# Ledger of designs, part 6: VHH binders against tRNA(Met) cytidine acetyltransferase TmcA (tmcA)

Target 1, 213 residues: tRNA(Met) cytidine acetyltransferase TmcA (tmcA), of Nitrosococcus halophilus (d5c1k8r405to617)
Amino acid sequence: VAVERLDRDALVRDEATLSELFGLLVLAHYQTRPYDLRHLLDGPNLSVYVMRYRGHVVATALLAAEGGFVEETARGIWEGRTRPHGHLLPESLAAHLGLAQAPRLHCARIMRIAVHPAVQGQGLGTHLVDTIIRETGGEGLDYLGSSFGATVELLRFWERLDFLPVRLSVKRGATSGAHSAIVLHPLSSSGQALVKRARERFLVHLPHQLADP

## First folded at step 5 (VHH; framework vhh_7mjh_2)

Design c58 (from a8 with Y52W)
Fold by ESMFold2-Fast, scan of step 5:
Structure c58 (fold): chain B 213 residues (1-213), chain A 124 residues (1-124)
Amino acid sequence: as target 1 above (213 residues)
Amino acid sequence: EVQLVESGGGLVQPGGSLRLSCAASGFTFSSYDMSWVRQAPGKGLEWIGRIWSGGDTSYNPSLKSLVTISRDNSKNTLYLQMNSLRAEDTATYYCARDLTYEYGSETTGYFDYWGQGTTVTVSS
């Protein structure tokens, strides 16, 4: 089935599509209510992708545009002097992995992915992400990424989509055995150089089971 | 091969109760978090609640007084108890293996296997 990027101005007026989208996204974000999600969709840096089957929304992804800072702001993030809201990937790469130029690059973070149960197992999630990779590369973004609680299943899901782990961290107060992960997929040549450096730094500090030459 | 099979649906009068079951096979059930989700005719999917591998539960606040989720790891079975059913509870009910992670403001939602669903109709 075809992947469609929704026009945000039209979407806020389309209650049928919003209702189906809210239903799918509540599965991906437990405590999100239609009210909360509508306010998320109002954000200027948010992109919504859907797949339709016989007129019904059966898969979706939400992307948040991040990065693209001027040199002075990028330096502040790298030095730990500023933490801009909604810029998780560049902040993590600059402040925690020491990649001073990361906040200058343009990226998008995949915040949510959901596929309707009636169509699971048909490769729709893979097709959705593959299409997003192609389209965002064509729009001049440098890389894509996602942040999530690290389980073997989620790491395999993202690796099958050609996203590479660049950070694993244990958070205080997290559930026993829970780790956070960041995965990246390069789009531009600058993105490829960034992801390569991030992977090299990541692998130096990891147990061998996650090593990848 | 992972399989989830729901049962216990059917016709119930308003104010009645039902217990749905979800039989799991093909994986170590006790190690996984599980969720219940429903879809009313002509409506979108609505999350009902989650039970962690350790037995803790979390519910949709709109449904918390109506439902209880439990599990029996010795039987590889997940349960949804519903009380005081109303016409608006008419829906197809699904169980799902739940890899969703929440920590602070960060959320990644991912259900990797779903059952086929069981239908509950609330009417006289």
Scores: ipSAE 0.012, ipTM 0.442, lowest interface PAE 7.7, mean pLDDT 80

Design c61 (from a8 with S53E)
Fold by ESMFold2-Fast, scan of step 5:
Order: structure tokens, then C-alpha cells, then sequence
Structure c61 (fold): chain B 213 residues (1-213), chain A 124 residues (1-124)
């Protein structure tokens, strides 16, 4: 099954594809209306990838472009003076891991991945992400990342695709001390240097993060 | 291995009620948020609602008055109670393990395991 990056201007006029895409993404705060997805896609920083089977969308991923700030803004993020909306990865790396230059680099966050239940277990999610890695590596991005509720299964999924955990935090709404994770995959040489530093800082603090105080 | 098995589907007359069950195995059920999703013939997936590990629920606003989600952690079972069923509720109903979370005002994540689905037909 081929992976296709959708033209966003064409997509917002394609009611059938929007309906299938919106349903597949299963947005908790939205009804199943194409209008809601159009609003979400209004930002220029979103990219949509799909896989089709017999004309129907069976897998998708949403990417949000983040980072690429000038030095002054990057310093503001690192110092905690500013929190740009929609820049979760660079904010987390600068503010929580102390990586002052992280917001200067260009990245994309994989916000959503969904595979239709009728075709689950066929490796479509893996193929989708693998294709995104290949394509975004050619587009001048420095790294990719994702954030999610940390389970051993999800960490293994991302590890198989060479995404490295760099942060664990208490999951919002969890009562049992469950963690959310941030994982990163480098694309450029600058991205490799950043991910190496993030990983080193994460591993130094990991014994303390796992301790029950 | 992780397994989710839905049951309770079948033929229901308009205006009737039905309770679906989802039996979970292969993981610590009590530690996960769970969701119900449906797909009507020829249409896309429609999210019904979520139950958090702590027992709070969140629903699709268009379905909130018609459904109730609950869980019994001692039985590793998730439930969907549906009332006042209409022909448009005819669909395959899926339960799913829900890894969606919020960071500030943003929501992210996905469903990593789905059941095979159970079919509900509303007809006289």
C-alpha cells in the first residue's frame, strides 16, 4: 500500500476524503464533521499523510512543523519567558532539558497516527512512519519527534524506528503515576548532535525519574 | 498478547436499548484509558467516547445523551450502554485502548489496539 502526502488545498474541498480522514483520526473534542477537520488543517504548518486501499483511507499521520526560531525567541523559550503555541518539542527540550539551541532547529511532530481496525497488524503504521522519515529527511528538517502516553509497547514501536526517549513526565489525568514520553529521531547532522545531547541528559536523570520519593 | 473482544451486538428494534461489552486481556486493564468507536456502512469511523483510568468519561457531544461508558476493572471489562436506538445507529462497534493525552491545551496520541468489532443492526 503506497503512502501519499495530501495537498492540503485540494483536501479541504474533498468531502469524502475529509470524512474518512476525520473519522480515522478520532478526535475526542470534535464531532465527525468535515468542518472541524478543515479548521484543524487551517494552519500552514500541518501535513497529512495517508494510505489508501480500494479508494478508502485506511491509515493516516498528521505532522506539525515546529521550531526554526531566531536566537532571541529561542533564548526566551529556554529562559521560560515565552511559550509559543504549537511548538511542543522545542519548548520541552529547551525548558525541561535545558537545551537552549533546540528551538533554533527545524522539526516536525507526529501528532496523530491511525490505522483502520480492519487492516491492523499488517505493519501499516510502521511503513507509514518509515516513509515519513525518508521524505522529511529530504526536506531540510533537523529532527522528528512524537509525544504519547508511555507504554512498553509504544516505546518498542518507536524504538524499532530509531526514535529515542528523551523525556518522561506524569501523564495528565492519570492517578497511578503513569508517564508520558517524548521520543526523537535525528535527520540532519545538527539534529544528530541535538538528540545526542538530549539523550545524555535524559539518561543522567533517569535513575532519579524512576525513584519513588 | 493484548486482546480486546467485543460482544453484545445484534438486531434491535428502533427505540430499544443495548449494552455492549469489551473483554480485555494481555495487559493491566485498570492502568489504561479506553474508548468506543463505531463505523456505519459506507461511512467513516465515529468516536463515541472515552473512559479514563480513574473512571471519568468524555463523550462525543452529538451522542452524549444516548450513551454511557463504564468499566469493571475486577472483570477487565469495558461497557457501552446505548438507549433510544435509531436506524442511523446501525454500525460495527469497536473498543480500543486509548493512549491519547493532553499537554497544556494540545491533545495528542492514538489508539494502539482495537477489538474485532461487534455489529449492531437497528431495524424492525
Amino acid sequence: as target 1 above (213 residues)
Amino acid sequence: EVQLVESGGGLVQPGGSLRLSCAASGFTFSSYDMSWVRQAPGKGLEWIGRIYEGGDTSYNPSLKSLVTISRDNSKNTLYLQMNSLRAEDTATYYCARDLTYEYGSETTGYFDYWGQGTTVTVSS
Scores: ipSAE 0.013, ipTM 0.481, lowest interface PAE 7.5, mean pLDDT 80

Design c62 (from a8 with S53Y)
Fold by ESMFold2-Fast, scan of step 5:
Structure c62 (fold): chain B 213 residues (1-213), chain A 124 residues (1-124)
Amino acid sequence: as target 1 above (213 residues)
Amino acid sequence: EVQLVESGGGLVQPGGSLRLSCAASGFTFSSYDMSWVRQAPGKGLEWIGRIYYGGDTSYNPSLKSLVTISRDNSKNTLYLQMNSLRAEDTATYYCARDLTYEYGSETTGYFDYWGQGTTVTVSS
């Protein structure tokens, strides 16, 4: 099945596709109302990718464009003086890993992936992400990333797509001390340099991050 | 290999109750959040609710008064109890392993394994 990036201006007028997309996406955000999803889709920094089978949306991914800040704003993020809404990857890299220039780079966060249960196990999620990597590399982005609750299966999924873990943190207020992960995939030479430094920081601190419950 | 198998569907009279089961195998069930999702004929997917691996639950507000999710870790089984069933509850019901993660106001993750579904028909 082919991967398609939706034109958001056309999407708002396509109620059939919106209905299928809303139904599929609510699974990735368990408390989402249809109104909240519509607001998300209207955001200027959001890209929507779908796969169709016989006219029906069977898989989707939402990407949020992040970063690209001027030096002054990037310094504020690094210093903890500002935390722009929706810029999770650059904020985490600058404020928590000490990478002061990370917010200057352009990235996209893969924030949601959903595959219809009827077609699970057919590699559609992998094909979707592979296509996104190829397309975003051509668009001038420096890196891609994702954030998720750390399990062996999810880490293996992202590893197979050449995404590298750069942060493992304890979920705030978790009853069982669950960990979250951030993984990155470099696209540009600047992205490669950033990911290399993020990996070096991660590996130095990993034993300490696992020491406390 | 990871498997999720739903059961307990069938024909139910309006106003009746039904409990669905989801048998999990191939992973440490007690370590994962689990969700229930349904799809009515000709409609999109509708999330029903989630049970965290710690035992807490979270529900779709539109369905909260009608359903209860529970789990039995000793049997690797997830349950969905439904009461006061209506014709509009006719749907295929799926269980799913839930890797959704909250970071502040952001939610990330997805469902990595789904069952085949079990069909519930509410009719006389």
Scores: ipSAE 0.011, ipTM 0.442, lowest interface PAE 8.7, mean pLDDT 80

Design c63 (from a8 with D56Y)
Fold by ESMFold2-Fast, scan of step 5:
Structure c63 (fold): chain B 213 residues (1-213), chain A 124 residues (1-124)
Amino acid sequence: as target 1 above (213 residues)
Amino acid sequence: EVQLVESGGGLVQPGGSLRLSCAASGFTFSSYDMSWVRQAPGKGLEWIGRIYSGGYTSYNPSLKSLVTISRDNSKNTLYLQMNSLRAEDTATYYCARDLTYEYGSETTGYFDYWGQGTTVTVSS
């Protein structure tokens, strides 16, 4: 099944594809409405990937471009003085892991990923992410990441895709004791260095985080 | 192995009611959130609602007045009650184990296991 990056201008004229895309995104965002998704699609930093089978959209991923800040802004993020909207990965790495240069690198966050139930278990999700890794690496991004509620199933999903956990934190607005996770996949040499440092800091603190009540 | 099996679909007259069931096995049902999703012929998937492990429910705002989701943990069974059915409710209905996670305004996750679906046809 081929992976396709959608042209957003053409997408607004293709109601059949929009309908299927909006439906699939329900699998990743339970409160998704077509009106809300049009606002997301209007954002300049959003990329949409799909897989088609016999003319129908059967898998999708939404990516948000993040990072790429100049030194002054990166310092402000690291110091906690500024928190730019939509830059979750660099903010978390700089402000919470102390990686002052993380906001200078270019990344994309996989916000949503969904596969139609009729084709689950056929490796389509893996194929989709593998293609995104290749495409975004070719575009000069330094790393990819995702943020999610830490369950064994989701951690295994991302680890099978070679995304490495770098943060566990208390989930805001959720049931007591739940953790959120951030996973990263490096693309460039700079990204490899960043992910290595993030992993070292994560592993040093992991025994303490697991021991905390 | 994890299995979800839907039942209760079929042909129903407009204005009628149906209760769909989803029998779960192969995991600790009481520990997981569960969702219902439907797909009408020629249309995309539409999320109906979610029931949390703690019993709280959340619904698609466009469908909230039409459906009720409940669960019986002693029977490892999920239910979808539908009332005042219309022709546009004709769809294949799926139950799913729900790993969707909301953190502030951010949402991430997916459904890792689905049933095969049960078909509801509303026709006169």
Scores: ipSAE 0.010, ipTM 0.380, lowest interface PAE 9.8, mean pLDDT 79

Design c64 (from a8 with G54S D56E)
Fold by ESMFold2-Fast, scan of step 5:
Structure c64 (fold): chain B 213 residues (1-213), chain A 124 residues (1-124)
Amino acid sequence: as target 1 above (213 residues)
Amino acid sequence: EVQLVESGGGLVQPGGSLRLSCAASGFTFSSYDMSWVRQAPGKGLEWIGRIYSSGETSYNPSLKSLVTISRDNSKNTLYLQMNSLRAEDTATYYCARDLTYEYGSETTGYFDYWGQGTTVTVSS
């Protein structure tokens, strides 16, 4: 099954594909309405990937390009003075993990991933992400990442794809003790150095976070 | 192995009611949120609603007045009650184990297991 990166200008004129895409994305994010997804698709930094089976969209991933800031902006993010919209990974790495140079690097965040129920269990999600890793590496990105609610199943999914956990955070005042996770996959040599530093900081802080759950 | 098996589909007349069931096995059903999803012939997937492990529910606003989701943890069974059925409700209905998580303004969705689906046809 081939992975295809969609041309967004053509997509808005293809109502059948758009309808199938919105259906899959609403499933992945149950509180996201079609109006919210149209707003996301209008974003200048978004890429849409799909897999088709017999003409129907059966899997999709949304990627947001992030990072690539000049030094002064990167310093402002690291110091907590600047919080740019749509740059979750560099903001988290710089402001919360103390990695001052992270916002200088170019990355993409996998915001959404969804696979149609009829084709689940066939490795389509894995193939989709593997293809995205190959293509984004070829485009000169430094790393990939994703942010999600931490469950054992979801952490296993991302770890099987060679994405490494680098942050585990808790909503202050939450009664459930729920955690959100950030996982990273390096693409460039600079990305490998960044992910190594992020892992070192994560592992140092992990015992303290687990001591007070 | 984790299994979800839908049942209760079939032919129903316009204005009628139907109750779908989803039998879960291979996991601690009471610990998981569950969702219902449908797909009309030739159209995309449409999320119907979610029931939390707590028993609270959340619905697609377009369908909220027509459906009720419930669960029986002692029977490991999820239900979808549909009333005032219309021809446009003709679809394959799926249940799914729902790992959607909300933190601050961020929401992430993830369905790790799905049923095979059951077909509902609304026709005279």
Scores: ipSAE 0.012, ipTM 0.444, lowest interface PAE 7.8, mean pLDDT 80

Design c65 (from a8 with R50Y)
Fold by ESMFold2-Fast, scan of step 5:
Structure c65 (fold): chain B 213 residues (1-213), chain A 124 residues (1-124)
Amino acid sequence: as target 1 above (213 residues)
Amino acid sequence: EVQLVESGGGLVQPGGSLRLSCAASGFTFSSYDMSWVRQAPGKGLEWIGYIYSGGDTSYNPSLKSLVTISRDNSKNTLYLQMNSLRAEDTATYYCARDLTYEYGSETTGYFDYWGQGTTVTVSS
């Protein structure tokens, strides 16, 4: 099964592919309405990846480009004076891990990932993420990341893909009382230096185990 | 090894009721949120509803009056009660372990394990 990056402008006009994509994303992220997804796709910072099997979309990932700020904006984020909408990874790294230069680097956040239930357990999610790593590295990004509700299973999934945990925090507005996690994967030499520093600070500041067992 | 096994599907007449079960094994069921999802023939997947680990529920507004989700943590079992079934409710029904996380207006997460599905056919 091949991975392909969709042309966003063509996608908006392809109702059949959009319907399959929205159905899969609403399933994986059930609170996302099709109306919200259309607004999300209007953003120039989004990339859509899909896998097809016999003409049907069976896996997808949505990536949001983040970071790439000039020095003054990066300083504002680090000092808490500026909070750009949609720049979750650089904001978290600068504000919570004290990494003042993180917002200057270019990254992408994997904000949605979904695999159709009929093809689960066949390694499609792993293949999709591996392909994204190779392609985004070639595009000049410094790192990739994701944010999610922390469970041992999900942390192990991302760890197997060489994404390293760098933050655990309290999930806001949730009735489940779960912690949120941020994981990072370096792409460039600058990204490697950032991820190494983030990992060092994470390990020093981790006071106790938050995962089962 | 995580497993989710749906049961209780079958043929039912319009206006009838049916209860589906999902037996979970290989993980601490009581610690996870769970969802029900369906796929009608020739259509995309449709989310039905969500139950938090503590028992609170949230439903697809278009289906809320027709379904009830519940769980029995002592039996590691998830349930979907369906009433007033219509021909349009003919679908394969899946249970799923739900890792969806919300931060403000953004949602990050997914279903990491799914059952094999159980088929419900509504016809006369």
Scores: ipSAE 0.000, ipTM 0.255, lowest interface PAE 10.7, mean pLDDT 79

Design c66 (from a8 with R50E)
Fold by ESMFold2-Fast, scan of step 5:
Structure c66 (fold): chain B 213 residues (1-213), chain A 124 residues (1-124)
Amino acid sequence: as target 1 above (213 residues)
Amino acid sequence: EVQLVESGGGLVQPGGSLRLSCAASGFTFSSYDMSWVRQAPGKGLEWIGEIYSGGDTSYNPSLKSLVTISRDNSKNTLYLQMNSLRAEDTATYYCARDLTYEYGSETTGYFDYWGQGTTVTVSS
């Protein structure tokens, strides 16, 4: 089962694929209203990855390109003066972890990941993310990340993929007894330096970032 | 062009009530989910709750009995009603435009625009 990065111009003309993608996200307990998904998919920085089995979409990941700002904009983000639309990872790293140069780097955030229940347990999610790591690294991105409601299962999933927790913040996730997490995976040498610094700051700030033990 | 401006903060005595407002401009307010978030001095961010574009609400279970979120789409305004305030409710309160979605136990997406915050001090 091969991982395919969809051409966005082709995708807007391929209602069958778009419909299957939407159905898969809904089936995997994604709370999606039809207009919400279209609004999300209309973003110019979005990349869509799929896996097909016998012509049907059985796995997907949605990525948002973030970062890559010039110095003046990066300083504004670090100082809290600007909060650019669609740049969660660099904003969080600069404004909340004090990493002033984070917005200078190029990254992608994995916004959604879904695998059809009928094919779960076959390593498709792992293969999908591994392919994304290889492709985005080859495209010159500095790091990858994801944000999710922290559960033991999800933290283990991302840790197995070598994504390191760098922030715990408040958000939906009360059922898990934990807050939202941000995890990062370095791609370039600059990304490795950034992730190392983010990890070090996370560990010293961990008691501060946890509202409830 | 997108702007969120909180107001209504100030000094309040323990047991008191306070309503915060968030005036939104530069986007179609009625089409977006909105959240309230707070940060106490020396602490991390704590999510308070959200109101969906359709009007339904979801709250942090630790705060559900203490707060009510509402919106007035005709005025492009978001509200946070707080009751039975305690010293630990002292914080800067932010409104945020909410692009997060729940995926099983995962929360994915982000808060893309934040207000500047309004400070609430609970002290006698």
Scores: ipSAE 0.000, ipTM 0.108, lowest interface PAE 12.2, mean pLDDT 77

Design c67 (from a8 with R50V)
Fold by ESMFold2-Fast, scan of step 5:
Structure c67 (fold): chain B 213 residues (1-213), chain A 124 residues (1-124)
Amino acid sequence: as target 1 above (213 residues)
Amino acid sequence: EVQLVESGGGLVQPGGSLRLSCAASGFTFSSYDMSWVRQAPGKGLEWIGVIYSGGDTSYNPSLKSLVTISRDNSKNTLYLQMNSLRAEDTATYYCARDLTYEYGSETTGYFDYWGQGTTVTVSS
């Protein structure tokens, strides 16, 4: 099954594809309203990937382009003076892991991923992400990442795709005890250096994050 | 091996009611959130609702008045009760194990296992 990056201008002329895409995205994120999805799709930094089977959309991923800031802005993020909206990965890496140059690098965050139940377990999600890795690497991005509520199942999913955990965070005072995770996949040499530094800091602080709730 | 098997589909008259079941095996059913999803012929997937491991439910607002989700942890079974069925409710109905999480403004997760689906036809 081939992976296709959708032209957003073409989507306004293809109601059937939009309907199927929205159905999959609402499935993955059932609290997301159609208004929110349209707003996301209108964003200039958003890329939409789909897989089709017999003309039907059976898998999708939404990517948000992040980072690429000039030095002054990157320093502001690192110092905690600025928190750009829609730049979760560089903000977290610079402000919380102390990686001052992270916001200078170009990345994409996988915001949404969904696979139709009829084709579940056939490796389509893996093929989709593998294709995204190749295409984004070819476009000159430095790394990919995702942020999610940490469960054993989700961590294993991303680890199988060669995404490495670099942050676990917990909201103190929360009765749920939920952790959030950030995972990264390097694409460029600069991305490899960034991910290595992020991993070193993650591993040093991991015992404290697990022992100090 | 995780398995989810839906049953209870079939032909029903408009205005009628139907209860679907989903039999779960291969995992600790009581520890997982479970969702129902449907797909009408030629349409996209539509989320119906979720029942959390603690027993609370959340529904698609467009379907809330028509459906009730329940579970019996002693039988490892999930249920979908549907009332006042219309022709547009004709669809294949799936149960799914739900790993969806929301953190701040970000939502992430997915359904990691799905059933094979059971077909409901609403017709005179």
Scores: ipSAE 0.006, ipTM 0.279, lowest interface PAE 9.8, mean pLDDT 79

Design c68 (from a8 with R50S)
Fold by ESMFold2-Fast, scan of step 5:
Parts: C-alpha cells; structure tokens; sequence
Structure c68 (fold): chain B 213 residues (1-213), chain A 124 residues (1-124)
C-alpha cells in the first residue's frame, strides 16, 4: 500500500477523499469535528499523508510544521512570556525542559494518525510513519515529534519507530490521572544534539515525574 | 486597570477591505502575546490569529489568506488588516491579551483581558 502526500489545492476539490479523511479522523479521535479538520487543512503549515486501498483512504497522518522562530521569540518562549498557538513541541522543550534554543529549530509534529478499523493490526500505521521519517529527513527539518495521551501501547508504538520519550506531564484544570507524553525523532545533526539533551534531562527527572502523576 | 479598546468596525461592501485597531493601556504591551477573536451572529467564538511578543504571528488556517495581524509597540496598538471581505466575515471582533497554550490533545489557558468588541457588517 503506497503512502501519498496530498496536494492541498487538489484535496479541497476532491470531496470523496475529504469525506473519507474526515471519517477516519472522527473515528480515531472522538473530539475531532469536520469543521475543525477543514480549518486545519486550509493552512500552509499542515501536511496530509494518506494510504489508499482500492481507491479508499484507509490510513492518514496530519503533520503540523512548528518552530523556526527568531531569537527574540525563542527567548520569550523559554522565559514563559510567549506561548505560541500551534507550536507545542518547541514550547514544551524550551519552557518545560529548559532548552532555550529549541524553538530556533524546524520540526513537524505528527498531530493526528488514524488507521481504518477494518485494517488495523496490519502494520499500516508503522509503514505510514516510516515513510514520513524518510521523506521529511530530506526536506530540511531538524526533528519530528508527537504528543499523545500516555498508554503503554502508544509508548511502545512510538519507541518501536525510534521516537524517544522526553516528557510526561498531566493536564492542568482537570481532576484526572491522565498523563501526556512527548516523543521525538531526530532528522538533522542539530536535531540529534537537541534530542540527546532532551532525553538526558528527561531521564534525570523521570523518577520525579513518575512519583508525582 | 488593563484596557483594550477596539476601533475601525462598520459597514463594508463585499470585496472591500478594513483595518481594525486595538489600543492597549494599563500594562507593558510589548511583553504580551495578543490575539484577535471574532463571533458571527448565532455562532461561537472563532480565533483569528495571534502575534507574539517577539513579533511572530500565527493564524487560524481557514483565515490566513484573508487577514494580517501586526503591532506597533511604540503606540501600544494591535492591528487586524482584512481584505476581500465576504458576508460570512460579518461578526463582532475582539482583541485579547493571550495566555493560551497547547498541552497534549487540548489547548489550555485563556484570554485574561479582552475589549468590548467592534462590529463589522459585510453587506451590499
């Protein structure tokens, strides 16, 4: 099954593909709505990857381009003065892990990944992410990442793809035991240095984070 | 103490352009992220975009081609430039001081101060 990066201008004219894409994302995330998805798809920072089987969209991933800030904005993020909407990875690395230069680097966040229930368990999600790693490595990005509700299954999925956990945290404003995880995969030499530093800080603080969920 | 005052709204013909201003007072404007938010009649609040203290901008992807946000820190003023206005752009437009951040699968935070709003009506 081939992985295809969709052209935005062609996608907005292809109602059948949009309907199948929306259906997959609604199934994968109970809070995803067609209006929200359409709004996300309009942006130049969003990349859409799909897998088709016999003409039907059976898997998808949404990538949001993040980072690439000028020095002053990066400093503001690190100091906690600025919290950019849609730049979760650089904000978390700078403000919560103390990596002041992280927002200077270019990254993409895999913000959604979905596989049709009828074909789950066939390795399509793994193949999709492997293809994205290969293709984004050639595009000048420094690293990839994802943020998700931490379950053993999801952590194992991402670790198998060499995405390294760098943060575990709890949502604020809610009485819940749910943890969020951030995982990173380096692409460039700068990305490798960043991920190494993030991983080292994560491991030093891990006993602290596990003791206070 | 903190005040945000929008101006520049009114009646505009389809295809026209309009520039909204937000005058800020009572705080160090240059140190804060600022946002524009709108609410069309009978609909919920819709985030238009933000400009961060360092000058970078972020837009609602559905509106990015239609709007530009800028700021003048020497005048404590935030701007929203709108072009190619359509009937669906009819709304009350608010400026807001922005403490919002993404966390996990949801955005957390809030706008701690916003103005009273200025109305834009796109009609012929």
Amino acid sequence: as target 1 above (213 residues)
Amino acid sequence: EVQLVESGGGLVQPGGSLRLSCAASGFTFSSYDMSWVRQAPGKGLEWIGSIYSGGDTSYNPSLKSLVTISRDNSKNTLYLQMNSLRAEDTATYYCARDLTYEYGSETTGYFDYWGQGTTVTVSS
Scores: ipSAE 0.005, ipTM 0.205, lowest interface PAE 11.0, mean pLDDT 78

Design c69 (from a8 with S58Y)
Fold by ESMFold2-Fast, scan of step 5:
Structure c69 (fold): chain B 213 residues (1-213), chain A 124 residues (1-124)
Amino acid sequence: as target 1 above (213 residues)
Amino acid sequence: EVQLVESGGGLVQPGGSLRLSCAASGFTFSSYDMSWVRQAPGKGLEWIGRIYSGGDTYYNPSLKSLVTISRDNSKNTLYLQMNSLRAEDTATYYCARDLTYEYGSETTGYFDYWGQGTTVTVSS
């Protein structure tokens, strides 16, 4: 099953594909609030990946491009003066892990991933993410990441893809009681240095994070 | 091995009721949020609702008056009660383990395990 990156302008004209994407993506939405998927796709930083089987979309991932700020903005994020909407990974790394240069690097966050039930258990999600790693590395991004509710299974899934945990926190107002996790995968040499520093800080502070009731 | 098995589907007349079950095994069922999803023939997936590990429920507003989701953690079983069924409710119904998570104003996550599905046909 081949992975394809969609042209967003062509996608808005293809109602059949858009409807199938809407169905899969709504399943990944926390509250499934009614909205026009075109509003999400109008975002200039969004990339859409799909896998097709017999003409039907059976898996998808949405990536949000983040980071790439100039020094002044990066310093503002690190100091807590600026919190750009939609830049979760660089904000978390700079503001909470103290990595002042993180917002200068280019990254993408895998914000949604979904696989159709008819093809579950066949490694399609793994193949989808593996392809995204190869393609984004070729595009000059520094790292990839994801943020999710921390379960053993989801941490294991991301770890098998060489995504390293760098933060565990309790979400304010969480209803399920699960910790949130941030995992990172380095792509460039600058990304490798950043992820190494983030991982070292995570491991030093892990006992304190786990002890926070 | 994580496994989800739906049952209770079949033929129902319009206006009738049906209760679907989903038997879970291979994981600590009580620790996970669970969802019901359906797919009508030739249509996309439609989310029905979610039950959190703590017992709270959240429904698709279009379906809230027609369905009730419940769970029995002692039996590792998830339920979907459907009332006032219409021809438009004809679909394959799936249960799924729900890892969707909201962080700040953003949302991430997905369903990591699904059942095989059970078919509900509403016809006279």
Scores: ipSAE 0.005, ipTM 0.323, lowest interface PAE 10.0, mean pLDDT 79

